# Ledger of designs, part 24: VH-VL binders against Protein RcaC (rcaC)

Target 1, 117 residues: Protein RcaC (rcaC), of Microchaete diplosiphon (Fremyella diplosiphon) (q01473r527to643)
Amino acid sequence: KVMILDDDQDWLRTLPTLLKPWGFKVTTLADPQQFWTVLQAVTPDALVLDVNMPQINGFELCQLLRSDPHWQRLPVLFLSVLTDPTTQNQAFAVGGDDYLCKPVKGVELANRILRRL
Below, E stands for the ipSAE of ESMFold2; O stands for the ipSAE of OpenDDE; V2 stands for 0.75 times the mean of E and O plus 0.25 times the DockQ between their complexes.

## First folded at step 6 (VH-VL; framework fv_ifabotuzumab)

Design k5 (from q4k with heavy chain G57D N59D; at its last look DockQ between E and O 0.33; V2 from the best seeds 0.00; counts 0 for: pae E 4.5 > 2)
Fold by ESMFold2, look of step 6:
Structure k5 (fold): chain C 117 residues (1-117), chain A 121 residues (1-121), chain B 107 residues (1-107)
Amino acid sequence: as target 1 above (117 residues)
Amino acid sequence: QVQLVQSGAEVKKPGASVKVSCKASGYTFTGYYMNWVRQAPGQGLEWMGDINPNSGDTDYDEKFQGRVTMTRDTSISTAYMELSRLRSDDTAVYYCAREGYSGYDFPFDYWGQGTTVTVSS
Amino acid sequence: DIQMTQSPSFLSASVGDRVTITCRASQGISSWLAWYQQKPEKAPKRLIYAASTLQSGVPSRFSGSGSGTEFTLTISSLQPEDFATYYCQQYYSYPYTFGQGTKLEIK
C-alpha cells in the first residue's frame, strides 16, 4: 500500500497507473487537512510527500509522524521540484528516508519505494 | 492551456548547425521531461533524446550522440535542440514533446507544432 | 533497442467498420505502450497510454489492449474524422521507439 500527498492534481491522477504494474495499491490525497483521516483509514506501507503544499509543508507532516508512536517507523519519501542542498538536507534531518527531485521516471520512483518497504 | 510553441522553419547548407527552440506555457516547466522527436518527409517518428529541464541532464539516442545538444533556459521556460554537421538526410520536421508528469507511464502528452528543417546543397 | 512492428502498414475501411491495428514489441515491455494519431501536417496526438488507458477527451470508440509483446488498438465504429496515421510507441526503456505507422484511409 502506498499513500501519496501532493497538491498537483495531474501528478495525483497519473500515479496509480504508473505504479500499478509493480503491484502497488495507491491512495492519493491533494488536501493536507484530510491527511490524518486518510492515513488512519489506509494504513499505508510507505508515504510519498510533496515538500511544498499550501496549508502544511511535507517536512512538518514528517516531524509529526516521527513523534507519533504508531507512525514513527513509516517510510517517508519526499518528492519536490526543489534541488537545493539545504532543502535536501532538511528532508533527512526531519526523519525522511529519501528525497526525489521532480521530474522522476516511473521505474526510478517504483524502485525507490521498493527499497523502503 | 498547456502549449509548446516552436521556432520557425530553417533552410541550411550541409555542414551547418541548426538550433530549434520550444517555448512552454501553462505548466511548471521544470517539472516535466522535454523530448525531441523528428519525422523525415513521408517517414515515421524518430526519438532523438530528452532533457530534464530541472537538472539540465540529457539522454540522446546513439544515432545523434556527438551531433545533438539539448539545453534549456528556465527563466523563459524554453527548451532548445541543436543539431550540428547537418546532412541532407537530416531534412525533417522536428517536434518538442512534453513527457507526462510521472515519466514513462504517459509519454508525450503535449507536442509542439513542429519546425521544418531543410538541408540542401 | 526495442523494435516496434505495426501491422498493417496501410488499411482502407468504411465508416462504421470495426478496425484493429496490431503492435508487436521485440521484447517484453509490460504495459508501457502508447498509441498516437497523426493527421497530415499536424503533430501527433496521444490517444492511449499504459496500453489501455484512454486519454481524456478521446472518444470511447477507441480502445487499447495487450501486455508484454503484443498490443492492439481498436476503433469499434469507424468515423470519417478517424482518417490518419496511427503509431504505437514503447516507453519501457531508452531509446524510446515507435512503430512504423499504420495509415488508415476511409473508403
Scores: ipSAE 0.131, ipTM 0.701, lowest interface PAE 4.5, mean pLDDT 86
Fold by OpenDDE, look of step 6:
Structure k5 (fold): chain C 117 residues (1-117), chain A 121 residues (1-121), chain B 107 residues (1-107)
Amino acid sequence: as target 1 above (117 residues)
Amino acid sequence: QVQLVQSGAEVKKPGASVKVSCKASGYTFTGYYMNWVRQAPGQGLEWMGDINPNSGDTDYDEKFQGRVTMTRDTSISTAYMELSRLRSDDTAVYYCAREGYSGYDFPFDYWGQGTTVTVSS
Amino acid sequence: DIQMTQSPSFLSASVGDRVTITCRASQGISSWLAWYQQKPEKAPKRLIYAASTLQSGVPSRFSGSGSGTEFTLTISSLQPEDFATYYCQQYYSYPYTFGQGTKLEIK
């Protein structure tokens, strides 16, 4: 099970189709304010986070996960349009397990997820 | 509308390098992969590699590893393919082709007009 | 690498004929298969993607079917402008690979 949080509706429509052929059961979420509710309900094996979201960004959410004894070990992969080294380094500094740049292909995203399971 | 316009024909000697350009317009350049495909005279299509115009990450066919370099200039929405150590069997028409990222709407929905590269002594 | 094998390599037909071209993959590629048409001195043109989805603007006489390892391109009633070379292509995994092509000629 993979949970994807991204405020971009186009990506939320695309990513499940990219991952479906690889056997992933994907749950998508657009509203970061519903993150914890959905996380508790779905209990995913991996999380794909966008970085730039309104109100709460992906880095902040990752830090919260790493501080929670129930979710501190959840694999977190960042997926973002940002390509600068500073942002990428920040992703790992907050506890992210991987960082991918948009656009992304299903085969690549799938392999990166599988590597963390 | 989407359009890919490639640079003009090239004539090179064996051992030289060639750099073909592909200027994109009518869409967000960094939102789609750019692929390069070549076709020798009277032959089929051969995939060479692709580039993520946003990140600059590339994937090459092993056949061209060490000899091909794909780059891009996002400021002018242009992709480049450079092939070095040219041989006679590199004579071909080289195409750039856009690849989408949504669902199964891959690949190569739009193509450049092609660039003829002739390698002869 | 995934090998794509088209059959036949050459095909002669008449206007109005039903034409079928087959493409076989050396391993399963699900529905990650596209068909292209290419006319002399022109760039290829995508006809079908996702094995069976018709490209916008392509006549309905073209259709694609299949999944896994065997795929088919069908032209229900051949028109004069359909004489060209056709290629299948897998985009399931790197490196992307094409069939060797099928040249459709006038009988």
Scores: ipSAE 0.312, ipTM 0.833, lowest interface PAE 1.6, mean pLDDT 93
ESMFold2 (binder alone), look of step 6: mean pLDDT 92; pTM 0.944

Design k6 (from q4k with heavy chain G31R; at its last look DockQ between E and O 0.62; V2 from the best seeds 0.00; counts 0 for: pae E 7.2 > 2)
Fold by OpenDDE, look of step 6:
Structure k6 (fold): chain C 117 residues (1-117), chain A 121 residues (1-121), chain B 107 residues (1-107)
Amino acid sequence: as target 1 above (117 residues)
Amino acid sequence: QVQLVQSGAEVKKPGASVKVSCKASGYTFTRYYMNWVRQAPGQGLEWMGDINPNSGGTNYDEKFQGRVTMTRDTSISTAYMELSRLRSDDTAVYYCAREGYSGYDFPFDYWGQGTTVTVSS
Amino acid sequence: DIQMTQSPSFLSASVGDRVTITCRASQGISSWLAWYQQKPEKAPKRLIYAASTLQSGVPSRFSGSGSGTEFTLTISSLQPEDFATYYCQQYYSYPYTFGQGTKLEIK
């Protein structure tokens, strides 16, 4: 089970289709305010987070996960339009397990997810 | 229209390096992966790897890991493939090929014209 | 790695003939299979992708079918310009791999 949080509706429509061939059960979420409710309901094996979202960004959510005893070990992969090294380093500094840039191929995203499971 | 134009033929000695370029036009360079495929004389097609021109991230076939380097210059929409420690069996025509990411344009809908690389003592 | 096996490796046929080329994958690749045509001293040309989707501009006499591990390319009525080498390719997983090719010659 993979949960994807991204405020971009186009990516939320695209990503499940891209990951379909590898048998992932994908749950998508556009509203960061619903993150914890959906996370607890779905209990995913991996989380794909966008970085730039309204009100709360992906780095902040990752830090919250890492401070929670129940979710501190959940694999977190960032997926962002940002390509600069500083942002990538920040992703790992907050506890992210991987960082991918948009656009991304399904085969690449799938491989990176599988490495963390 | 979409066009991929590669650099000219190369003749190298064993142990040397070669760097082939592929200039893209007619589309947004950073929205498509660039692949490299080679073909030895009279042989089939062999995938070498790809690059995400937006991030610079690469995926190589293990066969070439440590010997191939794929890069890009987004300012001129150009992808590069460098192969080092050349040997005779690296003699081939090297192609660049575009690949979409949406699943509907996969894969290799446009190819460069090819670059002949000859490795001989 | 996923191995792609084409059959036959060589095929002789006449103009107007119906021709079928088969490609088998060593494991399931869903529909992530493409077919290419290559003529001497030219780059490959994509004919089919997603196993059965015809590339824009390619004649309707070309068709692709199959899913999982078995795939076929069919030319309903061969034309003189169709004599060439054909390759299948999987793009389901890295590394991408090609079949060994099928050379279609005039009888």
Scores: ipSAE 0.698, ipTM 0.914, lowest interface PAE 0.8, mean pLDDT 95
Fold by ESMFold2, look of step 6:
Structure k6 (fold): chain C 117 residues (1-117), chain A 121 residues (1-121), chain B 107 residues (1-107)
Amino acid sequence: as target 1 above (117 residues)
Amino acid sequence: QVQLVQSGAEVKKPGASVKVSCKASGYTFTRYYMNWVRQAPGQGLEWMGDINPNSGGTNYDEKFQGRVTMTRDTSISTAYMELSRLRSDDTAVYYCAREGYSGYDFPFDYWGQGTTVTVSS
Amino acid sequence: DIQMTQSPSFLSASVGDRVTITCRASQGISSWLAWYQQKPEKAPKRLIYAASTLQSGVPSRFSGSGSGTEFTLTISSLQPEDFATYYCQQYYSYPYTFGQGTKLEIK
C-alpha cells in the first residue's frame, strides 16, 4: 500500500498510473487537512510526501510522524522539484528515508519504494 | 513548437571520444527526461540511457556503463551524450528523444534529427 | 532485460490493404508499449503509446491493441505514405527495449 500527499493535481493523476504496473495499491490525497484521517484509515506501508504545500510544510508532517509511536517507522519518501542540497539535507534531518526530484519515472519511484519496504 | 536540434556529423578514430549535443526549444527543458537512442547502419533502434534534466540524474543501459556520460546545461536547454573508447561497431546515428509526461505518455514524443558518428581507422 | 520480438520482419502489401504487425514481450509489460514509424534517413515518429492511445495528429487508420505480452499495430487501409519500418518499444522497465523492426514494403 502506498499513500501519496501532494497538492499538485496533475502529479496526483500521474502517480497511480506510474505505480500500478508494479503492483502497488495507491491512495492519493491533495488536501493536507485530511492527512491524519486518511493515514489512519489506509495504514500504508510507505508514504510519498511533497515538501511544499499550502498551509503545511511536508518536513513538518514528517517530524510529527517520527514523534508518534504508531508511525515513527513509516517509510517516508519526499518528492520535490527542488534540487538544492540544503533542502535534501533537511529531508533526511527530519527523518525522511529518501528524496527524489521531479520529474520521476514509475521505474525509479517503484524501485525506491521497494528499497524502503 | 517543440524542437530538438542535434550537433553535426562526426568522424572519429577508434579509441577516441565523441560528445553529441541536443538543444531543446519550445518547452520547459527541466520538466521532461531526455533519452539517447542509437541506430547502426541498416539496424534497429537501441536505447542507451536517459537523464533527468532537473536533477542531472542518469540511467544507462549496462552495455554502455563505464563508456557513456550524459549531462545537461539547463541555462541553454541542452543535453549531451559522450561516448568514450570508440570502436568501429559504435558507428551509428545517435538520436536524442524527449520523454512525454502525464499518465501513459512516457515514451519518446519528439526526436532530434540524429547525429551520424562514424568510427574508422 | 525484456526482449521484444516483432512479426513479421518484412511485409509486402498493396495500397488499400489492411495490415497487422505483432509484437511479443518476453515477460508482462502491462500496457507500457509504444509504436514508432521510421522512414529512411529520418528520425522515428511515435504513432501509438500506452498500447492503444493514438498520438495526436496520427491518422485514425492506425490503431493499437493488446496488453501483457502480446500487442498489435493495425493499419486499416494502407496509404502510400505508410510504407516504412515500424518498431515497438516497451517502457515498462529499464533498460527500455525495441523490437527488431518490421519493414513494410510496396507489393
Scores: ipSAE 0.030, ipTM 0.673, lowest interface PAE 7.2, mean pLDDT 86
ESMFold2 (binder alone), look of step 6: mean pLDDT 92; pTM 0.948

Design k7 (from q4k with heavy chain G57D S102W; at its last look DockQ between E and O 0.47; V2 from the best seeds 0.00; counts 0 for: pae E 5.2 > 2, grease 19 > 18.9)
Fold by OpenDDE, look of step 6:
Structure k7 (fold): chain C 117 residues (1-117), chain A 121 residues (1-121), chain B 107 residues (1-107)
Amino acid sequence: as target 1 above (117 residues)
Amino acid sequence: QVQLVQSGAEVKKPGASVKVSCKASGYTFTGYYMNWVRQAPGQGLEWMGDINPNSGDTNYDEKFQGRVTMTRDTSISTAYMELSRLRSDDTAVYYCAREGYWGYDFPFDYWGQGTTVTVSS
Amino acid sequence: DIQMTQSPSFLSASVGDRVTITCRASQGISSWLAWYQQKPEKAPKRLIYAASTLQSGVPSRFSGSGSGTEFTLTISSLQPEDFATYYCQQYYSYPYTFGQGTKLEIK
């Protein structure tokens, strides 16, 4: 089970079908306000977080996860349009396990997720 | 219209390096992956690797790992493939090919014209 | 690595013939399969992607079918310009791999 939080509706619409051939059951969420509710309900094996979201960014959510004893070890992969080394380093500093840049192919995203499971 | 234009033919000695360029036009360069495929004389097609032009991240076939380097210059919409420690069996036509990503992955809808690389002593 | 096996490697046919080329994958690749046509001293040209989707601009006499491990390319009525080499390719997983090719010659 994979959960993805991203404010890009077009991306969320295609992602479940895109990752299906690799055996992933994908739960998509566009609203960061519902993050904890959905996380608790789904209990994913891996989490994909968009970095650039309104109201709250992915780095902040990751820090909260890492401070929670129950979710401390959940694999977290970041997606971002930002390619600069500073942002990438920040992703790992807050406890992210991987960092991918948009756009990304399904095969590449799938491989990176599988590597963390 | 989409167009991929590659650099000219190369003749190299064994042990040397070659760097082939692929200039893209007619589309957003960073919005598609760029792949490299080669074909030895009278042989089939062989995938070498790809690059995300936005991030610069690469995926190589293990056969070429440590010997191939794929890069890009986004300012001129150009992808590069460098192959080092050349051998005679590296003699081939090298192609760049565009790959899409939205919804489904759409491989190699446009190809460069190919670059002939000859390795001989 | 996923191995792609085409059959036959060589095929002789006449104009107007129905031609079928098969491609077998060593493991399941869903529908992540493409077909290419290549003429001498030219770059390959994509004909089919997603196993059965016809590339824009490609004649309707070309069609693709199959899923999982077995795939076919069909030319319903062979035309003179169709004599060429054809390749299948999987893009399900890295590394991407091609079939060995099928050379379609005039009888």
Scores: ipSAE 0.622, ipTM 0.904, lowest interface PAE 1.0, mean pLDDT 94
Fold by ESMFold2, look of step 6:
Structure k7 (fold): chain C 117 residues (1-117), chain A 121 residues (1-121), chain B 107 residues (1-107)
Amino acid sequence: as target 1 above (117 residues)
Amino acid sequence: QVQLVQSGAEVKKPGASVKVSCKASGYTFTGYYMNWVRQAPGQGLEWMGDINPNSGDTNYDEKFQGRVTMTRDTSISTAYMELSRLRSDDTAVYYCAREGYWGYDFPFDYWGQGTTVTVSS
Amino acid sequence: DIQMTQSPSFLSASVGDRVTITCRASQGISSWLAWYQQKPEKAPKRLIYAASTLQSGVPSRFSGSGSGTEFTLTISSLQPEDFATYYCQQYYSYPYTFGQGTKLEIK
């Protein structure tokens, strides 16, 4: 099971189709305010998380996950257009497991997720 | 309309370097990987490597490691491939090719017209 | 590296014939295979991607099939404009690799 939180609606509409050949069960979410409700309902094996969203910074969300005993071991992969080293280092500092710069090839995204499952 | 326009043909001596350009138009340049593929006369296609034009990160085939450098200038939507220490068996047509992803078009949906590089004494 | 082997290397056929070109991968590549057509002095043109998905604007006489290690390109009724060299290509893992090509000559 993979859960993806990103505010790009067009990208989220295509992801289940892109990842389906790999056998993933994909849940997409555009609104971070619903994050905890959906997370608890889905109980994913991995989370793909955009860094900058209108309501909450993805790094802050990852910090909250790492502070929660139930979710502290959930694999978190960040996906972002941001390329600067400071942002990438911050991703790992907050407990992220991987950081991918957009654009990312579908095969590469799938392989990165598989290595975390 | 998506277009990839490459620099003109080149004649080089063994030991020299060549830098081929590929100017992109009609799409968001930083949103798609750019690949380089070559074809020796009468031979098949050979993938050389790619570049993520947003991050600048590259992946090269081991055959070209140490001799190839792929770069880009995002301000003019142009990718470059430089091959150094040229040998006669580097004589080929060099293509740039755009790679689709994310549920868009899959690999090599648009190709440049090719750049002929001739390495001769 | 994943080696891609095409069969046959050369093929001569008449207009109207059904033509089949095969491509075998040395390792499983799921469905991440594309087919290209290349005419002399021209860049390759993508015909098929994801093993079986026909590129927009490509005639329906072209079809692709297969998964894993064995893949097939079929031209159901050969036309004079189909004279070209055909390549398969895997994009499952780096380095991306092509088959050696199949040159199709029209009688």
Scores: ipSAE 0.086, ipTM 0.699, lowest interface PAE 5.2, mean pLDDT 86
ESMFold2 (binder alone), look of step 6: mean pLDDT 93; pTM 0.949

## First folded at step 8 (VH-VL; framework fv_ifabotuzumab)

Design m1 (from q4k with heavy chain S55Y, light chain S30D; at its last look DockQ between E and O 0.46; V2 from the best seeds 0.00; counts 0 for: pae E 6.4 > 2)
Fold by OpenDDE, look of step 8:
Structure m1 (fold): chain C 117 residues (1-117), chain A 121 residues (1-121), chain B 107 residues (1-107)
Amino acid sequence: as target 1 above (117 residues)
Amino acid sequence: QVQLVQSGAEVKKPGASVKVSCKASGYTFTGYYMNWVRQAPGQGLEWMGDINPNYGGTNYDEKFQGRVTMTRDTSISTAYMELSRLRSDDTAVYYCAREGYSGYDFPFDYWGQGTTVTVSS
Amino acid sequence: DIQMTQSPSFLSASVGDRVTITCRASQGIDSWLAWYQQKPEKAPKRLIYAASTLQSGVPSRFSGSGSGTEFTLTISSLQPEDFATYYCQQYYSYPYTFGQGTKLEIK
């Protein structure tokens, strides 16, 4: 089970299809305000996070996950349009397990997810 | 016309490093992954890894992890593959090959001409 | 890793013959399979992708079929220029893997 949080509807439409060949059960969420509710309901094996989102960015959300005893070990993969090294480094600094840039090959994203499971 | 032009033949001693280049033209460099495949003399094809030129993300075969480094220079549409701690069984022709983001339809559609790397004492 | 096994490893045939090369994947790869032709001292050339889609510019005598774990490359009527080594490749999962190759020689 993979949960994807991204405020971009285009990516939320694309990513499930992109990951389909590898048999992931994907849950998509566009609203960061519903993150915890959906997270607890879905209990994903991995989380794919966008970085730039309204109200709370992906880095902040990851930090919250890492401070939560129940979710501190959840694999978190960032998927962002931001390609600069500083942003990538920040992703790992906040506890992200991986960082990928949009656009991405399905096989790469799938492989990166599987490696963390 | 899509072209991948690789650097010339290399002769190295064991323990040395080699860096092969692959210059792309005729398409948007960052719009395709670049793969590296090698072929030892008289042997088959062996995938080494790929790179996303858009941001430099790489995927390596575990066999080469820690010894291979794939990079790119987008300003000149060139991909690089560096292999360190060379040994004799690294002697091979090394190829770069393009792959589209839609990998299903565009796997390895264009190849470089190959770079012969010889590792000998 | 997904192992790709080609058969036969060597094949002798004559011009005009119908030739079939088989590729077996150690696990299901759907249709994420490509076929390449390689001539001596040349880079591989893609013939088929998505298991059965013919590469533009490749003669229609080449065809690919199969899905899942069993795949075939067929040359309906062998031409002199077809004597070469052929490779299958899965690009379903990392690491990408190739079959060991089939050398097609003139009888």
Scores: ipSAE 0.828, ipTM 0.937, lowest interface PAE 0.6, mean pLDDT 96
Fold by ESMFold2, look of step 8:
Structure m1 (fold): chain C 117 residues (1-117), chain A 121 residues (1-121), chain B 107 residues (1-107)
Amino acid sequence: as target 1 above (117 residues)
Amino acid sequence: QVQLVQSGAEVKKPGASVKVSCKASGYTFTGYYMNWVRQAPGQGLEWMGDINPNYGGTNYDEKFQGRVTMTRDTSISTAYMELSRLRSDDTAVYYCAREGYSGYDFPFDYWGQGTTVTVSS
Amino acid sequence: DIQMTQSPSFLSASVGDRVTITCRASQGIDSWLAWYQQKPEKAPKRLIYAASTLQSGVPSRFSGSGSGTEFTLTISSLQPEDFATYYCQQYYSYPYTFGQGTKLEIK
């Protein structure tokens, strides 16, 4: 199972299509206020997070996951338009397992997720 | 108008390295993957790997892993492929080819003109 | 790795003929298949992508069909400029792989 949190609705429509050929069960979420409720209901095997969303910091969510004994092992891959080295360094510093820049093709995204499962 | 222009032909000795360049124009360089494909004389096409020029991440065919390095310089919209420890069976034409960005199936829509690399004693 | 096998490897045909080239994948690749035309000493040119979508500027006598493991390129009425080598290519999974090619010669 893969859970995706991103506020870009067009990108959310793209990501499940990219992952479908590999048989991933994809749950998408656009509203970060629902993050914890959906996370607990879905219990995903991997999480794809946007870094910079309105009113929410993806790095903070990752830090909270790493502090929670239940979620501390959940693979977290950041997927973002942001390319600067400072943002990438922060992603790994907060405990992210990978950082991918948009655009990304389905085969690469799938391989990156599989490396973490 | 999309164009990929590759560096000129190279003649190399076994054990040397070669670095082929591919200069892109007519599109946003960082929005598309760049692939490298080679073709030995009288043979078919062989995919070597790709690079995401925005991120710099690469994927290589395992048969080239450890010998191939793909890089780019976004300031001049140029991708590079370097192949080390050359053997005579690396003699081929090396092509760069653009691949459409995520969310759609657009493989290799534009190709460079090819760069002939000859490896001989 | 997904192996792509083209049939036939060699074809002789006359102008005006209908030509069919087959490509088989060693496992299912959905419709993630492209066809390329290559003339001597030139880079390949994409004809078809997504198994059946015609590249802009490619003549309508070219068509592609198939899904899963079996795919076909058809030239409905062969023209003199169509004598070339044709390759199929899967882009479903890494490493990307090509068929061995089909050389189409004038009879």
Scores: ipSAE 0.058, ipTM 0.719, lowest interface PAE 6.4, mean pLDDT 87
ESMFold2 (binder alone), look of step 8: mean pLDDT 93; pTM 0.948

